VH-VL binders against q9h9l3. Designs and how they scored, part 237

Target 1, 176 residues: q9h9l3
Amino acid sequence: PRKMVAIDCEMVGTGPKGHVSSLARCSIVNYNGDVLYDEYILPPCHIVDYRTRWSGIRKQHMVNATPFKIARGQILKILTGKIVVGHAIHNDFKALQYFHPKSLTRDTSHIPPLNRKADCPENATMSLKHLTKKLLNRDIQVGKSGHSSVEDAQATMELYKLVEVEWEEHLARNPP

## First folded at step 13 (VH-VL)

Design C4 (framework fv_amlenetug)
Fold by ESMFold2-Fast, scan of step 13:
Structure C4 (fold): chain C 176 residues (1-176), chain A 120 residues (1-120), chain B 108 residues (1-108)
Amino acid sequence: as target 1 above (176 residues)
Amino acid sequence: EVQLLESGGGLVQTGGSLRLSCAASGFTFSDYAMTWVRQAPGKGLEWVSAISGEGDSTYYADSVEGRFTISRDNSQNTLYLQMNSLRAEDTAVYYCAKDRITIFGPFDYWGQGTLVTVSS
Amino acid sequence: EIVLTQSPGTLSLSPGERATLSCRASQSVSSDYLAWYQQKPGQAPRLLIYDASSRATGIPDRFSGSGSGTDFTLTISRLEPEDFAVYYCQQYDESPYTFGQGTKVEIK
């Protein structure tokens, strides 16, 4: 009965030496992988390091980007009250300056059955790229032009679907 | 100068209701998440509830979920906590606290607290 | 929920001495989302440290935080008379936000 979405964010470096991660793109997809939100986001602070190799963000993407405060409001309107799936999702929530209830959060980097299906140690934190290749036989994050947050969100939802029935049953018996 | 002033505390009977208010000043109220934290006499701190800056997200401790409602009026810079179906174990000093950053931070400023006593 | 256990419950020291306070989490606290607060009798808590090791505005440099994962420490390098108080750790990594039970630093 609760709707489910998957999220993936891209961050750029702000602050001293570009070591602070600031939100610069957010993609949200529904259960079927359809895009509900995908916008470049302008951080309130000066961008020191675009981290383009990983983020895919370039200066030109900032020209018509949605200001952080406005983007945050739009994103939270989509996430509120829904089950939100992500990979290492605490980083996305931190960049959004948002806390989502643990009972409604699904982190594919911390689901033991998912690691087990990938022949990985249950307590290890595996990358999205590795799990997607092992379980979906799909290569994501290819090349050096940065990652697609849409592609990553879609892969994350598909990974969760592989363990959804057993994991939701586990959570029903062992509520967080 | 950031100021948070709680009011509305008092003596109430078990099963009763009470509404707490927190008047905020010295910062852009709608930019920050706000939180209620309580402390029973002689005991430690217990987080009760949080609300996002725009009021679009609310969070509750299990002990109060379904009984307490957090809300805010950004036009008047005021935070509220509506407490229903009060129990003896809800007796505590209730603090209004400001999140350092939206909802992803610790509480950098606290009010003076308002005492709520629940008795039969 | 993450349970935070503070030790010792009471620490009896004299002004000028070093205080070391421990906070242990029942499960890993991601991204060092751990804070320390000071509470004096009759007063509201005061933020000392956030993100495990960052000093809050106006906090003297004798206060320092360290640790990661499940083990965190608050150190007061040289106790001043005004430092005798109760100290609480708090995690803000996951709901519900939880506090430790407190460590009372009292004068010997």
Scores: ipSAE 0.007, ipTM 0.518, lowest interface PAE 11.8, mean pLDDT 87

Design C40 (framework fv_amlenetug)
Fold by ESMFold2-Fast, scan of step 13:
Structure C40 (fold): chain C 176 residues (1-176), chain A 120 residues (1-120), chain B 108 residues (1-108)
Amino acid sequence: as target 1 above (176 residues)
Amino acid sequence: EVQLLESGGGLVQTGGSLRLSCAASGFTFSDYAMTWVRQAPGKGLEWVSAISGEGDSTDYADSVEGRFTISRDNSQNTLYLQMNSLRAEDTAVYYCAKDLYTIFGPFDYWGQGTLVTVSS
Amino acid sequence: EIVLTQSPGTLSLSPGERATLSCRASQSVSSDYLAWYQQKPGQAPRLLIYDASSRATGIPDRFSGSGSGTDFTLTISRLEPEDFAVYYCQQYDESPYTFGQGTKVEIK
């Protein structure tokens, strides 16, 4: 079996009216939920909107943050060659400016058996918060202080484990 | 002004190889992902391959995986597509295209295209 | 992969008329990551609309995009002679990027 990690990123708003999503934090955990990487990341562009309610990012976090180019190199070294689990993971890869092989990508927002276990329509995109509550009986992303990318990455890995055997067998028979 | 100019197309036999080039100007080349999109005669658009701005990350359509290699030379502002084990169904006009967002976006600028004809 | 189906295949209209083009996705496209392109014979495609509804630089306001999820629409409010072309939708939500098969807008 290939090594497996889960990732979750937090983005802030840059560009005109803060509409561009730029990487500001990344957390990566291993199969058991141990943290492999968790750093605040300084975008190369001016931050217009911290999106603090969602991201949990504040100006104070940027003071000692790792510059984007350096952080990206570190993150890609961890992800390369591994099965990477995420929720709506295309947004994380977009923020990282990185193409991860489809055959090694697992997106918990697009796994029909997972939605089925949660009594949700198989082709719907359900939030991480909803799936975690339904399937793990756990509340994440609580309060108004923003999300914890470590907590989100850990929850994402645990969700994937619920369907791992079934989904890996499906992918072996039906390669993406 | 942004310009993309493809070259290297031509007639090649089944099983042969070709290398396409795309010369870019008018923007900071290394900041943007670049893509190859092809169009068979009289047919629609098909995405072929993409490469990140730094050139350290690539992606391919299933139909070309293992046969084509995308690469770039940021010092020369040039994108490449190495095509090996060519088949008749690879016959198409090949366009290079620039990503609007830096990566995972739509394509805001396209070259004029270069024709590749594969015959037996 | 996300399959995009465009309809109609051909739309025959006169200048001054309204054109409505549809693009349907086999699964939900998140964050409106859908674009529309115009292509004339012998020419490269031109970006018209991105993020489902944003006009690209230099594109006239008679072109508009709408929709979300699986159903997207390109509208040309009053066709000009130069608008007779083939139109493609494209999703960039997930790899592989996919295009619709195209809708030809031709003069009556």
Scores: ipSAE 0.348, ipTM 0.783, lowest interface PAE 3.3, mean pLDDT 91

Design C41 (framework fv_amlenetug)
Fold by ESMFold2-Fast, scan of step 13:
Structure C41 (fold): chain C 176 residues (1-176), chain A 120 residues (1-120), chain B 108 residues (1-108)
Amino acid sequence: as target 1 above (176 residues)
Amino acid sequence: EVQLLESGGGLVQTGGSLRLSCAASGFTFSDYAMTWVRQAPGKGLEWVSAISGEGDSTDYADSVEGRFTISRDNSQNTLYLQMNSLRAEDTAVYYCAKDHITIFGPFDYWGQGTLVTVSS
Amino acid sequence: EIVLTQSPGTLSLSPGERATLSCRASQSVSSDYLAWYQQKPGQAPRLLIYDASSRATGIPDRFSGSGSGTDFTLTISRLEPEDFAVYYCQQYDESPYTFGQGTKVEIK
């Protein structure tokens, strides 16, 4: 059996008008929800827009943040060879500048059985907040001070565990 | 001026192997993901494989996974594609291309291609 | 995998006319991560449009892109002789990267 982790990243805006998304925090949890990694990350480019309402990142978090190149190496060491669970996870992989094998990737925004359990159309892309409220009876991403990537990664793992047996059987019959 | 030049194509028998090379110049090679895209005679474009700027992360199309290996030598500004267990369906012009952003972007510069012909 | 379907397969027009090319995705493409390429016989593809509507460096303003989600369009106003070529759309939202099958713009 492959080991499994869940990931959630926070991005800030860099580049012209802050339109480029750059990694500024990454959280990784194990199958039980224990934190394996949680660091603020310093982008190599000037931060134009902290996107604080969504990211929870402020200038104070950048003071002792791990430089991107170092953080990326640490994160990839944790992800390599494991099943990685995330929500809209392709955005996290883009921020990490990392190709994770499709066969080892689980995206809770694209698991039809999960949407079905939430009484949502199977092919719709539902937010992590909505699925967590509907299926786990828990409010995440509350308030206007930004999201917690630890909280989001933990919720993502718990959501996946609701459909794990069914979805792994599906993938065995229909390999990606 | 950005330039990409492919080499290593040729005629090979089914089950054989070939290694393609792509010499890059005019940009900081290690800052950009690189990709291989192929085109069978008279057909459309098919993405084959990609590699991160540092060379530590790779991705493959299902049709080539387990048979092809992408790699790069950043000290020589060269991209490689090692092709094993070749099939007739692998016959195509192989292009190397540069990511426009750094990774997961469109491809802004392409080489002129190198023809690989697989026959039995 | 996101499948891209281009239409029409062939578009026969005269110089000076407007060309409208369609690209439809089997699933929504996030953040408009869709590009258009031009390819002439014996040549490598050339990037025309990225992020659905941004023109690549050196591309004439007669080329424009639009659309979002699953429905994207490449428009060439007032076709020039050098514009007769095959055009491909491509998504880079998720792996594997996929291309449409192409639309050939040919002289009538």
Scores: ipSAE 0.550, ipTM 0.829, lowest interface PAE 2.0, mean pLDDT 91

Design C42 (framework fv_amlenetug)
Fold by OpenDDE, second read of step 14:
Structure C42 (fold): chain C 176 residues (1-176), chain A 120 residues (1-120), chain B 108 residues (1-108)
Amino acid sequence: as target 1 above (176 residues)
Amino acid sequence: EVQLLESGGGLVQTGGSLRLSCAASGFTFSDYAMTWVRQAPGKGLEWVSAISGEGDSTDYADSVEGRFTISRDNSQNTLYLQMNSLRAEDTAVYYCAKDRYTIFGPFDYWGQGTLVTVSS
Amino acid sequence: EIVLTQSPGTLSLSPGERATLSCRASQSVSSDYLAWYQQKPGQAPRLLIYDASSRATGIPDRFSGSGSGTDFTLTISRLEPEDFAVYYCQQYDESPYTFGQGTKVEIK
């Protein structure tokens, strides 16, 4: 059996209009929720929009942030060979500029059994906050100080564990 | 001047294998992701596979996953596409494309393409 | 996957006229990661627009891109004889990096 990790990233806006999402923080937890990685990351381009209300990132966090190329290497070492769990995880991989194998990826925003368990439409895209509240009776992303990527990664792993057996069996019968 | 030159196309039987090459010049090869895009006769464009600048990350379309392998030799400035278990629907002109960005993005330069024909 | 639907399938116009091409995405394309390509018969595609509205190097200013979210537009302000070709949109927001089915701009 392959080891599982959960990942959550925070992004800031770069580029001329600040529309480019660049990695500014990455958190990785193991199956038990233990933090394997949690670092502020310095984008290679000038930050135009910190998106603080969502990302929780402030200018002061970038003073000693890990350069992107270094951070990417550290993160990829952790992810390689693992089943990676995330929510809307394509955004995290894009920010990391990394293609994780589809067969080893688990996106909790696209797991019908998870939505069903939460009394949501199976084909709907539900937020991590909503699913966490419904299925774990836990409030995350509270307030206006921004998200905690560690908290979000832990919640994502806990959500996946609820449907792990069923979903892994489904994937075995229907490999991507 | 950026140049991309594909080679290796030809006629192959169903179930056969073929290896395409793309020779690149005019830019720092390892700094950019590279992509294969194909176009069936009289049809549109289809993304096939991409590889990061350093070759440490790859991605594939579902239609070719498990059958095709993208790789690169940065010392030779060459991109490859190993195609196994070929099917009739793989018949197409295969283009080598340079990504504008390190891992992903639009394709700012294209080769002239190489034709792959798969027959039963 | 993100499905890109282009319209119209064929656009018949005369030189000097304005061409408006549409590309609609099945879901929102973040960061405006949308490109437009031009392809002439027997030739490889050529990048025209990237990041939804940025003009590629060497592309005339009569070509412009606009839009965000799910709706994107390529505009050719005044068609030149060499502009009659097939145009494709493409998203690079999410793998697979899909193309639209293309719009053929032909001479009326």
Scores: ipSAE 0.006, ipTM 0.573, lowest interface PAE 9.6, mean pLDDT 92
Fold by ESMFold2-Fast, scan of step 13:
Structure C42 (fold): chain C 176 residues (1-176), chain A 120 residues (1-120), chain B 108 residues (1-108)
Amino acid sequence: as target 1 above (176 residues)
Amino acid sequence: EVQLLESGGGLVQTGGSLRLSCAASGFTFSDYAMTWVRQAPGKGLEWVSAISGEGDSTDYADSVEGRFTISRDNSQNTLYLQMNSLRAEDTAVYYCAKDRYTIFGPFDYWGQGTLVTVSS
Amino acid sequence: EIVLTQSPGTLSLSPGERATLSCRASQSVSSDYLAWYQQKPGQAPRLLIYDASSRATGIPDRFSGSGSGTDFTLTISRLEPEDFAVYYCQQYDESPYTFGQGTKVEIK
């Protein structure tokens, strides 16, 4: 097995004026796009802003959500020792309060060959929605209910697979 | 009152080893990531390493990866930096610092620093 | 990695004058995850500004931060004698954490 997973997290606003981003959902898929983990997660702090337009999180999702400490333990067991793919993945790692080794991290928002294939400037930071439309001819993050972290994780893995061979060769010659 | 106190610095020869300690008080130690930042004489600040609040994940600057190991003992409120295969360019004052945001935040409190001098 | 470049390297001013310090990032810093530190000789750095514009506890209002994306500024509206020091910017948007090379504010 390839020992590679893709992750996408949804965050809600906590703290003063809802400025702090706290984990409220996490989805992890394997290399083939099969779901390994998908749970709503209860932040330890009071939710000020559900950010539903983007997160898709509503109060009802919190009723039986997994407490943060337990969910974090489950998620880290899946991520540890694996190549983890994400889009702007540093935000996900911040929400998980976790340092993942950079040698095992792949961020589809910072892969120059991927931007090149999408006819975008190599050093620009492009959204997951834009890259998925350009390269996979698929619309994600549509509708009024917010984003699906499963859909986003699956799209992220598929995007990475488009450049996997050339990017892994690049990283072998230019270690992060 | 948050306090951080480094110790363990000194003179060491190239290729040698040294272990730094940072004693923390005044906050719930296990809730916050901790970091080591160094400063060579007359030079700027360089981040060295960080460890999560639970101690279950770590991060390193490229210049020290494979040579330095960060660890913590939450029962004793103490942060450590084990430095192996020391080089002249590791000569610096080493500061212990606390993350403001639990993790990936700015550093709101710093210790006074401990000097490490590596010579041949 | 995100490289932070500070300018000028040295700023020579008199007490009472306004100081403007620049920090430029090699790529965009998300959510204004940019801090400023003050360091005096023989002392540890002191956090002044975080999240680009928020003053840390105990920091006088003459210190202000601004900017977003790749261009950030620290302003000291009226320099006091104790403000002559070296100032560093730092990003915490992504690993590795990086600092600018510093700007020395010295007496003219």
Scores: ipSAE 0.570, ipTM 0.845, lowest interface PAE 2.2, mean pLDDT 91

Design C43 (framework fv_amlenetug)
Fold by ESMFold2-Fast, scan of step 13:
Structure C43 (fold): chain C 176 residues (1-176), chain A 120 residues (1-120), chain B 108 residues (1-108)
Amino acid sequence: as target 1 above (176 residues)
Amino acid sequence: EVQLLESGGGLVQTGGSLRLSCAASGFTFSDYAMTWVRQAPGKGLEWVSAISGEGDSTDYADSVEGRFTISRDNSQNTLYLQMNSLRAEDTAVYYCAKDRLTIFGPFDYWGQGTLVTVSS
Amino acid sequence: EIVLTQSPGTLSLSPGERATLSCRASQSVSSDYLAWYQQKPGQAPRLLIYDASSRATGIPDRFSGSGSGTDFTLTISRLEPEDFAVYYCQQYDESPYTFGQGTKVEIK
């Protein structure tokens, strides 16, 4: 369990027609699911689309949000040198404007043994919601008020722990 | 106008080292990730390495990881690629390219390329 | 890694004809994070299309991109002499960045 965290980010739409995804919230949990970081983050650009149905972000959350540059520094300080677990984690890294080493990255949307346990095709990209329901018998991302990045990060860590031993052995034999 | 100019290419023996430079102008250098892409003679494009705008994170293709080091000097608007333990298969034209976005975008501007030939 | 496969390898056409180039991904590319580049002999690649369908600055409207998920297309509606070149697709959805092997558009 050393040096392992799980992350989930929420993004809002900025730029022309709100097509650019900008970081607006980040949650990081440790191996046991305890929250290490959870802050609303103010994008440097004007928010065009809060994407509230999915992000859970509303205008009120931006009032005292941490500016992007400061939040990014805090987050990278937590992630650097650690094994980082996420679901479709490339989207989180894009929002953070950060390259994390592949050898220290675990993406629960791309772990064949995890899909196999869920009776899903090994090469398919399954949603976090589906995997969590099938393997943990828990409903996440319910309703229309948006997702909880804390809940998503916690679920992601728990999913990874189901295959951790098998997958770490696989990676040791087949380095990425 | 945006300009990228590579230098440092040349002939080097297997096991040798070489450092490439890319001089950038016409944009705020520190706002954009930069990348190196190579092309072996008569072959397609292969991404080599990328570095964030502030230089605080880097990424590498599996084929070069542990041998190549990407870095940047934002005060001089210059991108570098330190190549160690060179192999014959590293022979290629090396292009410096600018990310269209702050990071993880397509490459909107490219340099002219610099040829690296690795021989035994 | 996402493997991009382009087809055909070579497309032999005459000026004035329509060119249709395919790029298929080994897994779904999120949010259409796919680009097309043009490369002429001895020159660096030139960005044509980004986000699957957006034309880069200065690119003529005869170039268009379409597609989503795993199946993407570059269309040149009416080939000009300067359009005979090699074309590459590239995904930037996840690391490592990957390119297709290229499609050569040559004069018939």
Scores: ipSAE 0.545, ipTM 0.841, lowest interface PAE 2.3, mean pLDDT 91

Design C44 (framework fv_amlenetug)
Fold by ESMFold2-Fast, scan of step 13:
Structure C44 (fold): chain C 176 residues (1-176), chain A 120 residues (1-120), chain B 108 residues (1-108)
Amino acid sequence: as target 1 above (176 residues)
Amino acid sequence: EVQLLESGGGLVQTGGSLRLSCAASGFTFSDYAMTWVRQAPGKGLEWVSAISGEGDSTDYADSVEGRFTISRDNSQNTLYLQMNSLRAEDTAVYYCAKDRWTIFGPFDYWGQGTLVTVSS
Amino acid sequence: EIVLTQSPGTLSLSPGERATLSCRASQSVSSDYLAWYQQKPGQAPRLLIYDASSRATGIPDRFSGSGSGTDFTLTISRLEPEDFAVYYCQQYDESPYTFGQGTKVEIK
């Protein structure tokens, strides 16, 4: 049985000139794409830049949002001991302030067979939008009102499933 | 100002154990991930282990996984490295260092280092 | 893991000259998560540059970093006596964190 989830986080800008990325939303889906977690999260620092065009976060979403410390505890309960799939997942783990074991981490931005299927260079970092269009024939992150972290997490899981057998065999032979 | 002071280094026999400490001051200790980096005599830098600010998440280099345990006491502003099953290859100066970000950043402040010598 | 290869291994120069140090990654480093450190004999490393091109606190402007992807450069525009040291690059894009083997900048 697979204990595998996919995650996608949205970050807002905090700190000087809004250059620090702080967690403002997290979505987690199971292997079949069902939502296990989806909450807006209130950063402990003042939000300088909502980055709305990318994050989809607006000031209204911060009203009654779950405080970071509480949200983090809830999220880590879901992730701990599971294979976690993400795209450029290091950014999500950074926002969560969390080290997930590398043996249980799958980053769809760094899976050479996935890039091969998309006719992209194996060592290149391709966007989630590009891979999803090429391999799943779906448009995600449409428009300028921001991304849906649920949609992104679902697409990420589906992308991983395209190479799961091959990649898990590779990892068994070449442990990270 | 930020200060990190390592202690606990010394001479130990192969197969033995040693516990290193790093006393931190000048910043909010629990807000930052901490790391251990080692340097064998005359060699380059090798990352050993890291721990999240809350202490609930850890990471290790493959060469030490299963033998070393990183931990922290945020009430005492102290970082630890418990080293078990020591090998000659573990001989190095061990530095504690502070993450520049909350986590997954470069290391902006380093301690002076403590020498660990492992011999038969 | 990402392997970082620095070149040259040793750079012999005189004060006042420009030093150019290279760091090549075995795979692309995203978001320019690459740092440069200076280490003098008997001392701990000191952070010089982070995010490929941002100078750390207190670092003179003669130090500059550039590059992206797999090729990164540290430049010291006009060497001062205190700049003769070993320099390491480091990536923090993914675990495990890795360092280059170092470039020694020594007096000619």
Scores: ipSAE 0.465, ipTM 0.793, lowest interface PAE 2.3, mean pLDDT 91

